# VHH binders against Asparagine synthetase domain-containing protein YML096W: the designs that were tried, part 25

Target 1, 314 residues: Asparagine synthetase domain-containing protein YML096W, of Saccharomyces cerevisiae (q04489r210to523)
Amino acid sequence: YEVTSEIDLNFTSLSEVSKNLYAVLRDSVKKRVESIHPRHIENSPIAVLFSGGIDCSVIVALICEVLQENDYKCGKPVIELLNVSFENPRTGLFPSDTPDRKLSINSAKTLQNLYPNVDIKLVEVDVPYDEYLKWKPFVINLMYPKQTEMDLSIAIAFFFASRGRGFLTSLNGERTPYQRHGIVLFSGLGADELYGGYHKFANKPPHELVEELTRQINNIYDRNLNRDDKVIAHNGVEVRYPFLDEYVIKLSTAEIPINFKVNKLILRKVASQYLKLDGISSEPKRAIQFGAKSAKMTKDGNKHGTDLLKENRN
Key: E = the ipSAE of ESMFold2; O = the ipSAE of OpenDDE; V2 = 0.75 times the mean of E and O plus 0.25 times the DockQ between their complexes.

## First folded at step 8 (VHH)

Design za09 (from b03 with T97A K98R S101G G103D Y104T E105F T111V L113F S115Y; framework vhh_brivekimig_d4)
Fold by ESMFold2-Fast, scan of step 8:
Structure za09 (fold): chain B 314 residues (1-314), chain A 126 residues (1-126)
Amino acid sequence: as target 1 above (314 residues)
Amino acid sequence: EVQLVESGGGVVQPGGSLRLSCAASGFTFSSYGMSWVRQAPGKGPEWVSSISGSGGYTLYADSVKGRFTISRDNSKNTLYLQMNSLRPEDTALYYCARDFGYDTFESLYGVSFDYSSQGTLVTVSS
């Protein structure tokens, strides 16, 4: 794919293009929800990898819209929002203190208020340090050929999220153990690559942004999917990537002006105008490994994130 | 019943060529993207290549790009993998896999639950 270099300074055009993106993205989600056997939707929840950010929240809202078109006989359909958070003994942070956990609680409440006919469960996946140490060697083996400490921090976050063993917190603050039941897991992967979510795009001229986004979307398998698919699939889930739908990619690369991608402007516009996610659309981007505090968990937390993993060195 | 039967494997010397085939039945072949996945001795599965249902879009792993060509004949319900410039590292059991069904990128990247259990063995040695 080649990202368009077109520039459009008309805010009417931004609204029109955001309407087109909303429609195409909704169709992408609908295809993936409807390909799940109807019995699975009725008695097995749909799971979503959830940080509380705009990418995954847009997916949740679109799943809710699709589910609301069905006449369920067993009460409300269920969506499980899998939010991972790590105990970090070096920093003294508990899972409840991570930025992603706090954002996820607020975003989940927003979604629950918008979609009262869907049972949206925030599954708080807390990872104790001893559990991290137990599974670290296994995840290093699964993520081959990825071999940096940053790749490990992302892979291990996805591993524990996809296991789906966590807690539900009631209105009175009581936390009860919960195990994921959904066998289909939705991920927001692709949104950063399509809509310019990384900080390194700040202050880039349009031609450099076009080249960088083109490179990122064409290399997404090497950067993310190979690692994430191996780790997630091991836990018995089937992953779905609505942003990587061929028609979503085609529209996003060929038909969305490059200036509408600064700080995910086009996606934030879809979220605020068509999905009523105003409060979520204003939140800054956070990488899952830093928001979940899986990076720098060891007593040697000063190690550089791009350093080669000790276990993978020949 | 979905059935996928691989064939065409064998022993070749380095630099040689082989053409693998996968005969598909039990579903509308043209409606599904198809992939080749391989498993080398002592290693986990590695995605090799994918082709869309129409044949209009193809993807390759970096390790085989420029050497392997994926193709399909929808009138014969058959998937092919033309393997050129074979290396000892290409030695593996090769499986064909039916993807998601909507010509999506999930079918073109690393996750598939519809693999043939048969496989076809490719051995590259002198």
Scores: ipSAE 0.000, ipTM 0.133, lowest interface PAE 16.4, mean pLDDT 73

Design za10 (from b03 with S31K T97A F100W L108T T111L S115Y; framework vhh_brivekimig_d4)
Fold by ESMFold2-Fast, scan of step 8:
Structure za10 (fold): chain B 314 residues (1-314), chain A 126 residues (1-126)
Amino acid sequence: as target 1 above (314 residues)
Amino acid sequence: EVQLVESGGGVVQPGGSLRLSCAASGFTFSKYGMSWVRQAPGKGPEWVSSISGSGGYTLYADSVKGRFTISRDNSKNTLYLQMNSLRPEDTALYYCAKDWSYGYEESTYGLSLDYSSQGTLVTVSS
């Protein structure tokens, strides 16, 4: 794929492009939901890798729209939002104090209010330090040969999310253990590569942004998909990637002006205009490894998280 | 300033043994887990072994399990890797790394390996 270098500084095409993106994303989600037997959806929830951010929230809203087109015999269909948080033994920080957990609680509430005819469960996946320590080497080996620090941080967060062992918190704060039941997992993978989610992209001139996004989308299988498929599939789940639909990729690379990808402007516009996710669409992007407290700042604060381990020898 | 200085590498015949050392300074050594990571010529880094801050818990890659032993001496701020029954595929630059490190901002708890390692070369002839 070649990412277009077209620029639309007057935002003349924004409304049309947003409408077209909404349509192809909705169709992408619909195809993937419809491949799940209706009885399975009714008796076994759909799971979603959930940070509370715009990528996964758009997917959840679209799943809700699709589910509302069906009549379910046994009450409301269920969606399991899998949100990972790591225990921090140094500071005594509880998992509930992580940025992703707080964002996920607020975004889940917004989605629950918008879709009262869907049973949306926020599954708080708390990772004890001992579990992290036990599984870290396994995940490193599983993702070989992709063994950068950022790859590991993301992979281990996805590993624990896909295991789906967590808690449900009631309105009065009571927490009860919960195990994921859904065997189909939706992921927001591809959104950052298509719509420019990384903070460093906001400071790039258009030419550099085109080059970077083109590189990322063409390398997605080797860099992200190969790693995430191995980690997620190990836990017995079948993953769905709505953003990696052929029509979504074609529209996103060929027809969306490059300036609409700064801070995911185009995706935020779809979220606010077509999905009523105004509050969520205003939240800044947080990488799963930082929000889940699964990554450390490097010695050099400007150092890229995808750096190879040998660069840590400074 | 975090400093990690590896030593003990060299040339050895298949089936031979080597002991690698890593001298650490600039942080409270006993509070952090430590790891050995290797990088073979022309390949990416591969995790080899990890040890908890207390030394009570150790982990090994399947390719080295039963042959390599990781240990530490917290009184000397030194990490060790005893390598037995060495094979040609063990040929690599070996790095020690500070594990389970905390984030600089907002106490982020990390899966990242820290910097300041110079590496030590192990060559197994065949």
Scores: ipSAE 0.000, ipTM 0.129, lowest interface PAE 18.1, mean pLDDT 73

Design za11 (from b03 with S52R T97A Y104H G110T T111L L113F S115Y; framework vhh_brivekimig_d4)
Fold by ESMFold2-Fast, scan of step 8:
Structure za11 (fold): chain B 314 residues (1-314), chain A 126 residues (1-126)
Amino acid sequence: as target 1 above (314 residues)
Amino acid sequence: EVQLVESGGGVVQPGGSLRLSCAASGFTFSSYGMSWVRQAPGKGPEWVSSIRGSGGYTLYADSVKGRFTISRDNSKNTLYLQMNSLRPEDTALYYCAKDFSYGHEESLYTLSFDYSSQGTLVTVSS
């Protein structure tokens, strides 16, 4: 794929492009939902890897829209939002203290309020340190030949999320054990690579953004998809990647002006204009569990992140 | 820079014992949990044991429980693994690992470890 370097300085095409992206994303989700036997949707829920961020929330909203087109005899279709959180005994932090857990609770409430005809379950997957240590060597073997610390951190989070053993928390705070039943799992993989989830390039010349996004999307299979798919598939689920649909990639690379991709602007516009996710699309503090997957990112890239934040301020 | 140097490996008969040592430098040793990881020829890495920074809590893989003992001396920045009742299946390169944790007031990262050290070879011959 080749990412366009076109810039729209007047934002003249923003509404048209947003409308086209919404339509193509919705079709991508619909195709993947409809590949699931109708009986599985009604009796075996759809699962989603969920951090509460905009990528996953857009997918959940689109799944809800597709499910609402179906006429279910009795009862609501179920969506399981799988949110993983780890105990850290060295710092004394509990799973409830993670930014992703807090964001996921708020985003899930927003989605539940928007889609009352869908039973949206936030499955809080708490990982005690003992469970982490028990499964760590197994996950290392599954991710072979990738053996870096960062690859392990991502793989083990996806492993526990896809296992789907957690809790549902009621409005009065009572927690009930829950096990994932969905055999199809949706992932937001591809959104960062398509729509510029890299704030480090916010003030860079357009040609540098084009080069970086082109590199990322063309390397996604080798770098991320193969690893994540193997780890998730081990838990007996089939993964769906709506953002990696051929038509989504073609539209996103060829027809969306490069300046509409800064801080995922085009995706935020789709979320606010077509999916009523205003609170999520305008979240002032975004919980980022995993850093940028850029070829220019080092494991010690925090210094560059700080510098770019100052540039964005000015 | 973080440095981990293992020693104590060797050739031993089944049922024998070995004690591995890991000399650590470049970080505040007592502030981090430490682990032992092994890799047998032709296999992926296998976690063996972990110990808290204070030494007050230890964990073991089922395959080594009751046979191996992990310990540390924070005054010497040294990690130990006492291996008893060794079996041919224990033959592997043994790596000392510093637990990796990245925490920020606004973020929490998955716990991990760095085992890019040289390793020490343990061979249990039949």
Scores: ipSAE 0.000, ipTM 0.129, lowest interface PAE 18.1, mean pLDDT 72

Design za12 (from b03 with T97A F100Y E105T L108P Y109W T111L L113F S115Y; framework vhh_brivekimig_d4)
Fold by ESMFold2-Fast, scan of step 8:
Structure za12 (fold): chain B 314 residues (1-314), chain A 126 residues (1-126)
Amino acid sequence: as target 1 above (314 residues)
Amino acid sequence: EVQLVESGGGVVQPGGSLRLSCAASGFTFSSYGMSWVRQAPGKGPEWVSSISGSGGYTLYADSVKGRFTISRDNSKNTLYLQMNSLRPEDTALYYCAKDYSYGYTESPWGLSFDYSSQGTLVTVSS
């Protein structure tokens, strides 16, 4: 893939390109939803890896639009938003205190209000520190050959999120245990690489931004997918990546001017203009291991993200 | 299961026009991208054009860009290829093809071929 270096200062072009991106993203989601729910099946849950951010919220909104196309079917379809949060002894934070949990609660309410004909369940996956320690060796084996502290913090977050054992919080604040039922899991992976989601991208000259995004998207399988897919698949779920659809990638790399990708401008435009996600479209990005607080859990000292795991150092 | 039936081929003079159609069944047509692929005598398959499920995004091979137009009618489950300014080198058996992907997609884009397709012959001569 080669990311275009074109710059376009025309506001009309931004509108045109956002319309095209919305169409292609909706097609990508529809293709993946329709293969899950044969027309003879009603109310089968769809699971989504959910941090409350713009990437996953766009996917949820598009899933809701696709599900609502079947107006003649009875009952409300169910979407399970899997939000993972870790007890972190180093910081003293409880799962309820993590940035991703707070954002997910607010974003889920926004989506529930926009799509009352879909039963959107926020599954709060809380990971106690003792549970983390119990499963850590298993996840290290599962993610091989990846062996850095950063890889572990990401893999363990996806492992517990996809496992889907958590709680639902009722309107009166009561929390009841809940287990994921959906066998297909949607992920927002690819949005940061296609649309420039990280803060560091905002300060780069256009030619450096082109080079960085090109590197990111072409290396996504080796960097992310190889690790994430193995860990998530172990929990009996099939992962779907709407942003990695060939039509989405080709349009995003070849047709979207580089200046429309600063801080995900084009994706935020799609979210606000076509999906009515105005309240969500302004939230800053953070990586899952930092938002869920699965990074730097060691009490005896902080480890650098690139440090090799002790179990693999021998 | 998936059935694709091409039609509209024929013999045309250089500079002429022709419109191909593909009737699709056995899947939710609007959910999938569609492509036109051609195979000239003695050559391998060559991707010609692709269109997204909604019709919002289209792509063309350099050899046909500006001369061919791909379109679809999702209400009729039909794919079209309008071919203008035809050249002798456009002579080929033309096939329509369905997006094959589920979940994660890693395959080469724009080159897809469904064996169940009969194809429609386009001959540009004299």
Scores: ipSAE 0.006, ipTM 0.434, lowest interface PAE 9.8, mean pLDDT 77

Design za13 (framework vhh_brivekimig_d4)
Fold by ESMFold2-Fast, scan of step 8:
Structure za13 (fold): chain B 314 residues (1-314), chain A 125 residues (1-125)
Amino acid sequence: as target 1 above (314 residues)
Amino acid sequence: EVQLVESGGGVVQPGGSLRLSCAASGFTFSRYGMSWVRQAPGKGPEWVSSISGSGGYTLYADSVKGRFTISRDNSKNTLYLQMNSLRPEDTALYYCARDFEYGYSESTYGPLDYSSQGTLVTVSS
């Protein structure tokens, strides 16, 4: 794929491009929801890897739109939003105190208010530090051959999210233990690569941004898909990647002006204009590994994420 | 005043064909992408197809791909949906809708400007 270098400074194509993106994303989500056996949809929830950010919230909203197209015999369809948060003993942060958990609670409430005919459950997956240490070697082994600390932080967060052991918090603050039942898991993977979600790229000249996004999209299988599939699949779930749909990639690379990809402008516009996610669309991007604080749980919390892991596995 | 008027619906047997039309007025038609959306009895709206302002790009729902063709005539301010190989599942009220203009308020109801009228398509044996 070659990312277009076209620029539209007057935003004259914005409405058409936003609508086209909304349409292909909705079609992508619809294909993946409808590929779940009808018996499973009616009797089993759909799970979503959920940070409360724009990528996964757009997916949740589109799943809700698709589910509302059908009448289900078993009452409201259920969506499980799997939000992982890590205890950080060095900083004293509990899972309930993390910015990612707070964002996820607010985004889930927004989605619940917009889609009252869908039973949206926010599953708060709390990871104690000793639990993290116990499973770290196992996750490192599943990741092979990926060996960066950034890869580990993403993989461990996905591992605990996909295990789905957490809590539901009622309106009065009561927390009830909950286990994931959904066997199909949706992920927001690909949005950062398609729509410019990384902060370090926000101020790049257009030609450098084109080169970088082209590189990222063409390398996504090696960098992310292989790793994420291994750790998530281990917990007995099937993963769906709506942003990696061929038509979504084709439109996103060929037809979206490069200036619409600064800080995910085009995706935020779709979210605000078509999905009424105004409050969510203005939030800063949060990568699951950093929002969950997993990368900061080492003795050296500032350790560079691209360093090679030291493999002294017991 | 923006107006979208649909026509061309009717009763047809399975395997039959119908051509829907949408006459647009009150705006510069060629500047807006257009869509067809349908609503079956007792169900929510389902997006069917979209076409860019120039007609250079088209999108289809998987359920209609290969059977339906969206097109437009900008000189006549008219949108079309050619429906072939119709199935009982295609029975619905069909609406045409225009894209939002840049700067549209997010408080505007719905993601599309639907026609209030719609045109009924019934596929029955």
Scores: ipSAE 0.000, ipTM 0.098, lowest interface PAE 21.9, mean pLDDT 73

Design za14 (framework vhh_brivekimig_d4; at its last look DockQ between E and O 0.11; V2 from the best seeds 0.00; counts 0 for: pae E 16.8 > 2, unsure alone 61.3 < 65, placed apart)
Fold by OpenDDE, look of step 9:
Structure za14 (fold): chain B 314 residues (1-314), chain A 125 residues (1-125)
Amino acid sequence: as target 1 above (314 residues)
Amino acid sequence: EVQLVESGGGVVQPGGSLRLSCAASGFTFSSYGMSWVRQAPGKGPEWVSSISGSGGYTYYADSVKGRFTISRDNSKNTLYLQMNSLRPEDTALYYCAKDFSYGYDESYGLSFDYSSQGTLVTVSS
């Protein structure tokens, strides 16, 4: 894929481009929802890896739209939002107190309000530090040959999220243990790579941004998917990536001006214009990382995401 | 509402020292780790230092290790960064951050939830 270097300085095409992106994303999600077999409402087959950020929220909204169109007469379809949060001894935060968790709660609430005909369940996957340490070596082995601290932080988040063992919180604040039922997981992966969601892109000139985004999307299978798929698949589930649909990628890379791919501007426009996700779309430039904070949970303050793991592989 | 207000920036000669402060409000300060992040013109954000909620653990980027010292006063809801032996490459806008996380960003993998303006540190002869 080749990312276009086209610039629309006046944003004259923003409305049209956002419309087109909405359409192709909707179709991508529709295709992936409708291909799920069996789609028995009772089996609640759909879960979403959910950070509360714009990427996964857009996916959830689109899934809801598709489900509503299918006119399920036998009850409310269920969507499980899988949110993972880690205890961090360094920061002193418990899983329930992390900003990511709070964001996920707010975003879930927004989505629940927007789609009352869908039973949206926020599954709070809390990971104590001791459990993190317990599974860390195993995850390191699973994600091989990836071996950076960042890889571990991401992989282990996906591992626990996809395992889907957590809690539901009622309106009155009561928490009950819950195990996910969804066997098809949706991921917002690709959004950052397509629409410039990383902080490192914020000050790049257009030509550098084009190069970087081109590199990101073309390497996404090697850099991300091979790691993520292995870890998630271990839990007996499959993951689907609506943003990585062929038509989504083609449109996004070739048809969207590069200046619309700063801080996910175009995706935010889609979210606000077509999905009524104004509250979520206007969230500050905090990239929600799906609870992937493991790299900084250890007492070793010199670790960087790009550092190689010192753990021995079995 | 979480509020973070940085101060203490200025112009200093190479080898000089500055002390940055961050006044925090809108959350239980002692319950959260805090970080300093800086951003030089034309560059992405760079993690500088972190300190645990209790202050018992401190962490530093290799680029500042031995020169910078992070500290906090939980009674005053204030985060500090003592910067010694400053270098031109330390020139940046410095931000106080309540939280950070790692993701798919290959550079630092850091995300921040702050709306502060930062404090500018300029190291020049």
Scores: ipSAE 0.008, ipTM 0.268, lowest interface PAE 10.1, mean pLDDT 84
Fold by ESMFold2, look of step 9:
Structure za14 (fold): chain B 314 residues (1-314), chain A 125 residues (1-125)
Amino acid sequence: as target 1 above (314 residues)
Amino acid sequence: EVQLVESGGGVVQPGGSLRLSCAASGFTFSSYGMSWVRQAPGKGPEWVSSISGSGGYTYYADSVKGRFTISRDNSKNTLYLQMNSLRPEDTALYYCAKDFSYGYDESYGLSFDYSSQGTLVTVSS
């Protein structure tokens, strides 16, 4: 794929481009919902890797729109939003107290209010530090040959999310244990690579952004999917990636002006214009699909996933 | 082109207060979260605080919680940082950034725009 260098300085095509993106994204989600075995739709919920950010919230809203078109014989369809949060051993913050969890709660509430005929459950997957330490060596082994601190932080977050052991929290704060039932998980992976979601490239000149986004989308299968698929598949789940649909990628790389791909502007426009996600669409991106910060779980101090690259910049 | 202009820095005694401003232009301000980052003499950059595009969510480094308040006025394209109970360790060059951080971890490859000069805060006894 090659990302277009076209610039639309006056945003004259923004409305048309956002309409076209909404249409292909909806078709991508529809195809992936309708390919689920009928027993899964009727007998088990659909799961979503959920950070409360724009990527996953768009996916949830589109799933809900597709489900509204289906014939349901009894009960509401169920969506399980899997949100992982880690205990911070340096500060003593419990997973339930993190800012990322609070964002996820508010985003889930917005979605629940928009789609009252879908039972949207926020599954709060809390990971205590001792549980992290217990599984860390196992996940390192699964993600071989990848072995950076950044790879570990992403893979272990996906491991606990896909395991799906957490809590449902009622309106009065009462928590009940909950185990995910869905075996098909939707992921917003690809949105950062297609629409300029990574912070470090938000202010690049247009020609550098074109080059970087082109590189990102062409390498996404080697960089992300091989690592993440192995970890997620261990927990007996199957993952869907609506942003990586061939028609979504083709439109996104060839037809969307590059200046609409700064901090996901075009995706935020789709969210506000077609999905009524105005509050969520104005919030910054998430680093991963479900808000995990596992890179800080070490007690050794200054280990960071990008440490080598940072030192080489000097 | 994106422009971020910081102001409001100065010299203050420990326990004093300052209010920083960041005037933004060249992008849709309300569509982006904003952050304050500081760099003390001889040290690397340190994330201080972030605010969502709507202003509905705020985040603070542990070192400044309860003393600093981030805010924004989207009608004026301006970001603010109210700094109270200042300490000598708050001495730094302060920058605003167009990006948003969920808090604690520089290692996620977050980038901050240092194209501006920043505003210097000196807390000395």
Scores: ipSAE 0.000, ipTM 0.136, lowest interface PAE 16.8, mean pLDDT 74
Fold by ESMFold2-Fast, scan of step 8:
Structure za14 (fold): chain B 314 residues (1-314), chain A 125 residues (1-125)
Amino acid sequence: as target 1 above (314 residues)
Amino acid sequence: EVQLVESGGGVVQPGGSLRLSCAASGFTFSSYGMSWVRQAPGKGPEWVSSISGSGGYTYYADSVKGRFTISRDNSKNTLYLQMNSLRPEDTALYYCAKDFSYGYDESYGLSFDYSSQGTLVTVSS
């Protein structure tokens, strides 16, 4: 994959390319929703890894649009938004205090208001520190041969999110236990690599974006998918990656001018113009392990590969 | 404080050549990427070429590839555009520009942090 270095300064081009991206993303989501057995859609929810950010929110909105095209005999189709948050004794934060939890609550409300014919459930997956310690050795073994602290913090977040044991919170604040029922899980993976969503890209000139996005998208399988698939699949879930659709990648790398990726401009334009997600698009991107606070869980925090292996032996 | 001053524009026949220069001041020149942008009469701005702060990476619009060469001299705080095989459609005001504005407003992705007043290039027979 080669990322184009073309720069386009016209609003007309931005609107046209945004329309094309919307169409290709919708088709990507549609083919992945339609590949799910009809009984599963009607009787089992579709699950989504959800931080409340623009990437996953765009996917949720597109799933809702696709589901609205069908007449379901069993009432409203259900979408489970799986939002994971960790108790972190190092920072003193409870799961309710994480950046991702607060953003997810607001973004879920926006989506629920936009799609009243879909039953959108925000599943708050709270991970007490005690649970983290209990399952840490298991996740370390599951993600082998990956063994860095970074890999662990991401893998453990995906493990607990996909396990899907959490709570639903009512408008009056009552929390009831909930267990994920969906066996197909949608992930926003690929959006950062295609559209420049990492905080470190915010002030990069276009030529550096070309190099970095080319590197990121060509390395995504080895860096992310291998690890993530192992921990997610263990919980009996099939993952879908709409942003990694061949047509989405082709359009995004070859036909979207590089300046349209400054601060995810093109994706924000799709979200605001075609999906009415204006308020969500202003939030900065956080990697899942930082927004959920699964990174640096111990009071010490100075961990390396050797420390990780020693803890696994215990 | 940022100041960009172009020179080198003029009238040339089709197939001819011109070399544009842009003298920069008010910022650490070698730390920023630079671009050339043009605007033809009655049309919107068109990006022409960009160069990295070090000069190690250059990029060109498809319409000028193989004909134009962007370069810089960081010791002189000067940006250049060598234009060869000029065509009537290259007639425009040419601006040098410093970097892009970064933000969440959609207009930032479509505008430069700072651009100059421009130098006129006319290609006519």
Scores: ipSAE 0.409, ipTM 0.773, lowest interface PAE 2.9, mean pLDDT 81
ESMFold2 (binder alone), look of step 9: mean pLDDT 77; pTM 0.786

